# VHH binders against Protein EARLY STARVATION 1, chloroplastic (ESV1): the designs that were tried, part 34

Target 1, 368 residues: Protein EARLY STARVATION 1, chloroplastic (ESV1), of Arabidopsis thaliana (Mouse-ear cress) (f4i9g2)
Amino acid sequence: RSEKSEERRFDQKMSAHGAGIKTSSSAVPFASPKSRFLSKQEKFYPRCTPRLTGPQSRDTPPKRDTGIANEKDWGIDLLNENVNEAGTNEDGSSWFRESGHDLGDNGYRCRWSRMGGRSHDGSSEWTETWWEKSDWTGYKELGVEKSGKNSEGDSWWETWQEVLHQDEWSNLARIERSAQKQAKSGTENAGWYEKWWEKYDAKGWTEKGAHKYGRLNEQSWWEKWGEHYDGRGSVLKWTDKWAETELGTKWGDKWEEKFFSGIGSRQGETWHVSPNSDRWSRTWGEEHFGNGKVHKYGKSTTGESWDIVVDEETYYEAEPHYGWADVVGDSTQLLSIQPRERPPGVYPNLEFGPSPPPEPDLPPDQPQ
Key: E = the ipSAE of ESMFold2; O = the ipSAE of OpenDDE; V2 = 0.75 times the mean of E and O plus 0.25 times the DockQ between their complexes.

## First folded at step 16 (VHH; framework vhh_3k1k_2)

Design y3 (from t1 with Y32W R110Q; at its last look DockQ between E and O 0.01; V2 from the best seeds 0.00; counts 0 for: pae E 9.4 > 2, placed apart)
Fold by OpenDDE, look of step 16:
Structure y3 (fold): chain B 368 residues (1-368), chain A 124 residues (1-124)
Amino acid sequence: as target 1 above (368 residues)
Amino acid sequence: QVQLVESGGALVQPGGSLRLSCAASGFTFSNWAMRWYRQAPGKEREWVAGISSSGSTIYYEDSVKGRFTISRDDARNTVYLQMNSLKPEDTAVYYCATWKYVWTSGSYEQYDYWGQGTQVTVSS
């Protein structure tokens, strides 16, 4: 049923005679009072308010890292002026703070700050040093050293360095990072050591590595790994880990991979040596042909062996995850170091600055 | 030269009280925290109490809490250790100590300063 409900057209014509009252409101320009912003020259009192509170002591050994921290993480804050201060905090701890700069040949400048202290009861001592170095060759360096000891006989040491220099061979700018950490127990035959390094150049050459060592009484472990990128597509990665237990058991695992343009190889070994000198070992390898085929082979001392070709896609990192662009981006403080002004007519002696300090001798207890 | 001279050590019975004094000279006493240590026969020297430079912060070894009170008189350059409820285990040579950083050869070095000590013997 169709009910046609009706269209009522209500036409209402209401004649909106909008009388345009031209209210000429002469907006009297309120003369904005010239607020004499007396630029109170805020006497920038150099907030050299001697922070009456000395630096806070660190009472505990550092934690082991999983990588090298960036310059921002280290919080490098060099004092702008020569400072020589010592005092006692409200908590009874004592502190010192000192800073200076050293000048040398070839426009060498080293700015440094050192702080340290002792806890209220003398149970802990600490020292921290920061430095900034530069010369006319383009050499720049940031660094940190931290150390401490406590009444239990624990001691720790940390160092971090970031260096910009020109590579002797390639004449390319290079950024290098290095870090070392160690801690020793005063109560136990326990300690650990870590060494880290990263090297980058503008062509994509990258080297990374770490050496780690730990000891707990008769237990010890080692870890080494490295990565190398040549900037042209060649990649080398390797790891080597081993441990020794109190019982005289030894075990290890190592592998290496090499790739270029989708072709490469992987190899590894897992081994175990029992206290009675019985050795178990498994070796494996992979050959990647770049055609979607992989040759996999391996054997063990227990008689296991395999040799197969499989259809498998090759996955490898042709470029470093963290490369030149990244390190440059994270090295803003390093890059901002201003060398001394070079006098007219004076040219830097291109004799390459002192070789990086010799790699600290590996702790003596590396098993030969 | 920094000098610390302890006094007030004596033989006392268990439950007795002593007040040790340490007269300080050769440094700005009011700027440095002062400490008491003790060394019993055949034992290592142990920390007993500390007072901040302002006197507002005080610390005690757990074994002496509630029994010993450290205080200072900056006008007299003297730190005190009031010892109450003394026990045989408190028998030791008591030492007044402070440390400061001294500018030496272009760097600050930590120097520890000790008195000669005063003998406290708690015995029946």
Scores: ipSAE 0.062, ipTM 0.554, lowest interface PAE 2.2, mean pLDDT 81
Fold by ESMFold2, look of step 16:
Structure y3 (fold): chain B 368 residues (1-368), chain A 124 residues (1-124)
Amino acid sequence: as target 1 above (368 residues)
Amino acid sequence: QVQLVESGGALVQPGGSLRLSCAASGFTFSNWAMRWYRQAPGKEREWVAGISSSGSTIYYEDSVKGRFTISRDDARNTVYLQMNSLKPEDTAVYYCATWKYVWTSGSYEQYDYWGQGTQVTVSS
C-alpha cells in the first residue's frame, strides 16, 4: 500500500527568476523536518594491480544523484576495433574486456564495450557496459550500464542513456535522458532506488521528473515529482513526498502549481498519520488572478482555517532553468554519432524503429 | 517463507496476567519491526502495540498503556506481549504481524505477514 503519512523533509528555495512577471512570493509550503538520512561512508578495499594490462577493480557502490548526469560526466569513449581480452591478477582476481559492433535492420549499428572483474573467492564482482547506437531514421543513443557487489555485501546497479529521435506527432527532434540507480548496503538496513528522466524538443517543450525511494535504518521514504513546460508559457509542476517509520507513523507533503501568463494556482497538503490511523492534515491553496491580487486559503483537520486576499505580485518559473539549448550544448557526443554508411540504392525508412530499454528491475531486498 | 506462530492465549480471570509469544522464522528477525494486533468478535482488527527492529521505539494503543508490555528477543527470534490487569474488553484473538517493503522499478510494494492468532478470553 502506498498512501498517507506526514511529510519527509523537503527544503525548496525559490529563485528570483520568472518570465513576463516580476514577482516575489513569501508563502510556500515546507516539508516535514522529520527526516533522518545518514551519509554513506567511504569504504576502503585492498587493490592489486600487478603488471598486467586490465581494468581496475570496482568495489564501491554509486552515490545518490542530485540530478541526472550528462554525457560529459561519463566520458564515453568506444574503441573502433574488436577486443576480447581476459586475465588473472597476482591476487587471483580475474578480469575481462570486450568490445564489438552489432548491426541490424534499417542501418542499425551498436558500438559497445564491456568489462568486468571478479575476486578470487567470488565475494566481489562487477560489470560495466557502454554503447553508441544509431540507425538511418536519425535515431542516436548513448548508454551506460554498471553493476556489482563487494565483499561487505553491498550491491548496486545503474543505467543511463541519452537518445535523439524525431517525435512522431510534432515531427521535431527530441533529446531524452533517463537514468536508474539502486544500491543496497550489506552492513546496514539501508538501500535506495532512483529513476530520472528529462525530455526536450526544439520548440521548448520540456518534461522532467523523478521517482525515488529508499530505506535507512527504521525509516522508509518515497519521493515523486514532475515538471512540464509546453514551450508557450504554460507550466505545471508537482511533488509528492512521504515517509513512514517501522511502527507506522507516516507523514508527507504534496503540492502542485499551474501557471500561464501570471494566472494560475498553487495547492498542497501536509499530512501526518499516527500508527493507529488518526490523520492530521493541513491543506492550502493560492489563486493568482494576474492583477496583483492573490487569494490564499487553507484549513486543517484540527480546525485552523484562513481565507484572505492579499496584494502580492505573482512569481513562478515560466521557463525551464535547463532547456533545449542547454541539452544540445551538453550532448555533443550524442549528436556526433555517425550513422552506418548506406549501400547504393538503399533509402531511409521514415518509420522510426524501436529502441530496447535497459532492464530496470534489480531492487534491494527483493523477496522470493 | 516468512512464518509467525503465536502462542500463550488462554482463559484468564479479570485482573489476571498473561504472556503471549510470537515465534518468527524465514527472515532476518533483528531487521524487522514487530506488531501485535487483536480482533474482538464483530470488530475490525486493531493495532495494540509495536516495537522497532532495534527495540528503541515502542508504541502502545491508549487502552493498553501501562498494562501491556511488548518486548523482543532477537536471539530467539521471538516477540512477546506481557498483558497485566486484564479486562473483559481485552478478550480477542491476538495476532503478531510484520511487513516488508520490496523495492521494484516504478514503486515499492508492501507485504504484510500475519500469524494464525491466539485466543485470549477474560471472564469470570
Scores: ipSAE 0.007, ipTM 0.463, lowest interface PAE 9.4, mean pLDDT 76
ESMFold2 (binder alone), look of step 16: mean pLDDT 83; pTM 0.812

Design y4 (from t1 with Y32W R35H R110Q; at its last look DockQ between E and O 0.01; V2 from the best seeds 0.00; counts 0 for: pae O 8.9 > 2, placed apart)
Fold by OpenDDE, look of step 16:
Structure y4 (fold): chain B 368 residues (1-368), chain A 124 residues (1-124)
Amino acid sequence: as target 1 above (368 residues)
Amino acid sequence: QVQLVESGGALVQPGGSLRLSCAASGFTFSNWAMHWYRQAPGKEREWVAGISSSGSTIYYEDSVKGRFTISRDDARNTVYLQMNSLKPEDTAVYYCATWKYVWTSGSYEQYDYWGQGTQVTVSS
């Protein structure tokens, strides 16, 4: 059956009302203000102008960091020429500046600069060293070391390294950062220490961590944390903190999380010990099944306990916030290091560059 | 200013020995690798030997291995080339050289420093 669906011709004649409003709006030519962008030719003062002024002194300990600074933040400024200079400033402070260029086997090159000074009254002294290293294996390194002391007996030291190398296991390029900072009081049994590290590869593998220690007389604290990303979706994060107070109270807090593809677990413990040796502890755990359900359980020494399954969405970071692309972007100076040309008849050894220096041992005073 | 001054070049018979010296000034000698080059008549300048800043690493051209010895005396700012068992093919002007890299505008530029050279002639 042939149903003839009708072509309704709606003709609507809507009327052409012609209102001719001639509004002659004389477009006043908005004289585009010639923005005299006085291109302040930032006189690119060639950074190589021998700063006639000796290096500026540091008379205070460094601040504690919340992370590893990048190469730009450290302001790595190697002298372009080999120098050996010393002088006295108008204020009576003294300074020295030296630089060198060491060449070794396998195309090894180390360019370094060292600066230091002493206050006019001798109450403070400081030293700063910068270096860049490379060889024919692709190894590159930037580094800084700073130290000082004052008349109060305070001393401080900090170091930072950034290294490009080929990982022996993955055969991938890897960028590693490490930093250490410490300060000690001359008047009190006080000091702090920080160790930081970051490791990145092009496949998204990332490792980050920090160890922190501080002491003020009878007070002490420790902080450790780590993050690991395998580049395939596996994530491990953990923290471990503890402290001891002047009163002899101890407390700690730790947790760990492991995830892969939306499935994972979290666990933690909080504890404290009173001066009377009374111990309190709470342990907890979460199992995430990837289906919107989470098993939560825990107990305490006070008799608290729970074991429940709840409807809860799992949230975790499958990728690092700061990864390979980011570190590469922030490592332009490192990457710009050019190995020296190979002399005729000289061939690089196929052996991978020197292993990064062993991580400095944590200060011995960490309570086991 | 970096200066390199070679000395010790002479006429010697085949099988003879000669010691070249290069006195360096105008830089921290102990921090720099030093090299010897040679240029025979009608040939390009060729690298002969190198010694690292520490003296721990030494390189030789294959043709001089076992015959030539490069050494340095940092206290005297001098690099040496002991040449033994000299051959007519070793006839050349010998040059002391070093180089530095200068970071400029985001790149390294190599600056080469050469001495005036010293003539070594091996002939019967």
Scores: ipSAE 0.009, ipTM 0.226, lowest interface PAE 8.9, mean pLDDT 78
Fold by ESMFold2, look of step 16:
Structure y4 (fold): chain B 368 residues (1-368), chain A 124 residues (1-124)
Amino acid sequence: as target 1 above (368 residues)
Amino acid sequence: QVQLVESGGALVQPGGSLRLSCAASGFTFSNWAMHWYRQAPGKEREWVAGISSSGSTIYYEDSVKGRFTISRDDARNTVYLQMNSLKPEDTAVYYCATWKYVWTSGSYEQYDYWGQGTQVTVSS
């Protein structure tokens, strides 16, 4: 019999990124501690807006595990004219709002808005900056930066951006989104950081991933994962999660899959290291041959093993569920950014709008 | 509007050298990757070399590696192909090429641009 004392209450489940795996060789589930300051958001009231229920207010930390927001979720509203104003609300809190733009080389322009507030006693404050950038290479960028602290002593910082540029080799347009989020608790020995990214090109290349880590009291954790679609049928996905306690116990699980045209593999490991450095592990794998046969295998350091071939259809996510057409449709504000006026002879790198008439693919004349 | 014009093709002996040029107009040359292709009699057109818009990425077809060098001069809107140690198998019409992608609602369309070509002949 397996001894329970070598594991920390792991729940068995299918991998979140794997296709419909139902065998016992799946990775062991892993818990990620969450910052307690996220639970405060449901009761907070915005400073510059009438009292309402809804998403995160300006004086509260960002929520964990929310991915990358789209443009409309931010409500970015850049003013065309310069603004510089400040005031005091009826509850004694103060606010400010300003806007402007910066110019630079090669047609660079950054339009921006900045706002913030502070409570009457100064115990809480927040700042938000929004911007759009462009230049004559066809580069466009939308961005948001938020930071603040509250009366509970929590502090946070968050950025989000969305970029359009042309790939130097393929001449393809790319849209890239990213977010960074960080928060520290004022009441616990706790904090967390997340970095997310999504990258898309017009021929189906897609890359997504996240790096996350945090601490809650005695426990620290790390999570990394990635997805890659080359746009030609190749798919790679992976996850690597682990945690440790201050007493030296460490545990984790990881898995990966690689597929092309129904042929590929999956494999993973669940592991545990005791404070004295003894390591337990359990590995598993699948080989998919594209003919209805799947080789499933695995073993553990305690002697468990299996090695079998089954009749099973191969299932995996062959195409991203959210791709180029989706991101273009969700990036209207980014794509509408107007660059500075161009001098004669400067052409745009990228074209959006109705299709021009195609040029013929006529072979050049050849002598017989 | 986009125009690509090759020059420099000639008759040379095996082991000789040539430098091909491709003059470009009608677009911002420095922002586009450029490529050389060739087509021998009775054969399909094949890719020879490519250079990224910044010049930082360069690739060659295996049979020409070490013998051919692609380069670009953005001030002159020109891409070059230096061809050394020429072989009879290099005999072909050489073309420079580029392409762009245009977005419409629901699709991305590719438009290819080719020069008229320049003849390279390697013979005894």
Scores: ipSAE 0.192, ipTM 0.711, lowest interface PAE 4.6, mean pLDDT 78
ESMFold2 (binder alone), look of step 16: mean pLDDT 84; pTM 0.818

Design y5 (from n2 with Y32W; at its last look DockQ between E and O 0.01; V2 from the best seeds 0.00; counts 0 for: pae O 12.4 > 2, placed apart)
Fold by OpenDDE, look of step 16:
Structure y5 (fold): chain B 368 residues (1-368), chain A 124 residues (1-124)
Amino acid sequence: as target 1 above (368 residues)
Amino acid sequence: QVQLVESGGALVQPGGSLRLSCAASGFTFSNWAMRWYRQAPGKEREWVAGISSSGSTISYEDSVKGRFTISRDDARNTVYLQMNSLKPEDTAVYYCATWTYKWDSGTYERYDYWGQGTQVTVSS
């Protein structure tokens, strides 16, 4: 049943008498905002910009890194003037700050700043140095050195560097990053050392590596690894780790990976040596043919052996996860270094930039 | 609270001399390094001179070397800038400044303090 509920059209014509409310726009005199010259307190950016990751304690050894931190994380703050200042704070702590400019041949310029301090009770002291280097060859360097010690006898040292230079062989721009860290205990026969390096060029050549060492009394461990990319699809990766226990047991694990255009090999060894000089070892290998087949083989000193071909997809990284574009993007401060103006008619001696800093002496206890 | 109050700014003729003073309060003056800065019209603020807390270390901007002398009187909590052989280029607002590093959370943080400035005008 269709009940047609009626559309009552109530037409009501209500006469919109537009009463013209003459809103007398009383011109409220625009009180000229007294330009509060907010004295732009030039936020002198605290020169010691705490590391974005939070201020690391200066009274304790640094933490071990998993990689090389970006330049922005180091809080580099170079002074523009030469200063040599020191003071004592209200709390009895002391500080110093100094800066300088070194000039040399070929337009060499080194700007550096150094600061440090001692706690009020003398329980800790620290120093930090920043530097910026350049010359007319296109060489640029940015670096940091930090060190400290505490009343417990702990000591630590850190260095970080970025370098832009032209490769001697390829004439390509190269960016190299390096970091070194070490800490020693004052109370125990304990310490650790880390060395990191990264090298990049514009063609995709990449080298990365790390050496790590640690000791705790009679225990020690070593870790080495490297990655190499030739920019053409060739990849080499390797690791080598070993440790020694208090009981004189030694164990290690190493592997290597080589690939090009889907073809490659992996091989490795796990080993242990007992205090009685009994050696156990397992070696393994993989050959990847690029056709979805992998030859896997291995053997051990206990008589284990295998040799099989399996259907497996080959997975490897043909390019570095962090490459040239990335390092350039993360090296803005390095790249922003302005060399001295080169006088007309003066050409830089293409003598290759300063030799890389001598490799730090490896800790003496490297097992040969 | 740290306070710095500059005084001694004036109009002087080229070749004239002027001595600026900065009275400090709110901190142990003798423990703090002091600096003078200047800012000319339309220019950035520039460092002029510095003196260490002990007074043993003094430094000058190159353009004022041999003409300006920074000194301090710890008994009066005052740092001075004696300006000799004044040039029109020395016309600026002169600022007294200091800073300290405070130990906080295992690191030092810098705190900067500035005066309001005093006007120095060198004109014939």
Scores: ipSAE 0.000, ipTM 0.189, lowest interface PAE 12.4, mean pLDDT 79
Fold by ESMFold2, look of step 16:
Structure y5 (fold): chain B 368 residues (1-368), chain A 124 residues (1-124)
Amino acid sequence: as target 1 above (368 residues)
Amino acid sequence: QVQLVESGGALVQPGGSLRLSCAASGFTFSNWAMRWYRQAPGKEREWVAGISSSGSTISYEDSVKGRFTISRDDARNTVYLQMNSLKPEDTAVYYCATWTYKWDSGTYERYDYWGQGTQVTVSS
């Protein structure tokens, strides 16, 4: 042992080590400013405005940081007949509601419903489209698209979809959910965007992630993260969050972990950049050998460093918090979509083999 | 076409003062922060001062704090740098700069704009 080793071990005890985030989306402490575009009205009704009643309150952007809704949260209720109706409410606002279905090759069918409203002076408006799709390959899709603007010039757009792909050769089912949300101020100096996805297959493969960015209160932020579970015990998780002021101060946190059978690693970085490009950073890492020993190491640009081996049990989440059984239970409407009837002698155009699981997202700028 | 045009650079004695101006056009000036940088011969550009879009946040590089003052006039689309107690090490080409973000659906991209610079020389 040495005086420098004792001092570094002492510094490590005073400093957080292995402080990387251990869960998705909610575990990394980082300054993402609250959006001023969050609705003052928490209750949202996905149904169209009734023909002879006042307009529903749909003049506010979607909320950010809410993940992907399940299908029940939307309340999708498609019409079985073609509709094309419009009217004017007592307050002078107008509305419309229409529905139909489109047919295409290989048994393609899209049933859809569209509705919208517009204020009496045209300063605010909204639209909402729901659909379900299917074809003879076993593909099913349930989806929503919403958009609108208000009298202050703010605008928003949101999509959500849930997809079933089923390989007819292996019978391997895969369910994917995704959402995109965006809001932008009429002054063009504030707004945000989010993309979320979740992918599951029947053998336990799971991928989840998000890409987010925005600007509010003279700050911009970016957040990316991903989780990948191969269904056989391998886990990869990562995050990369950062922010920037208008004057050029930047700061961020990033980390990743990879594990299998108690063996793996974690590593991360916390950093800060001044407007004159002076950079401070602190990196850390853990190597887990699967034998009760953990190698912990790190350093900073101000001279802090440590490199020790400790006795410690390895802990990590080997299974997703929400998996195949959960998504199947929450996808009843998707799974109940009935494809077009096959005419005699018509065979579907088939894709052979299941779609490969997508490669997991990897943290940006991580040395391997 | 975004344009930034600096003016006010001159030769001055140590201890003297100068006021630099940067006239901006081609973008919504009041939405974006403005910055001053400088570059001495053979050196990299360095940040000097910045002022936020609202004017509520101002920052300076340590060596100029207390001597330089940045300000903005949104009605004239102009940012200023008042330079007092000038030293020979302040000799440089001074640049006005801004960063704007274009907000497209699904993207958020930064665009950097620079002026041509104005020479400040501090010598006996």
Scores: ipSAE 0.438, ipTM 0.797, lowest interface PAE 2.5, mean pLDDT 79
ESMFold2 (binder alone), look of step 16: mean pLDDT 84; pTM 0.828

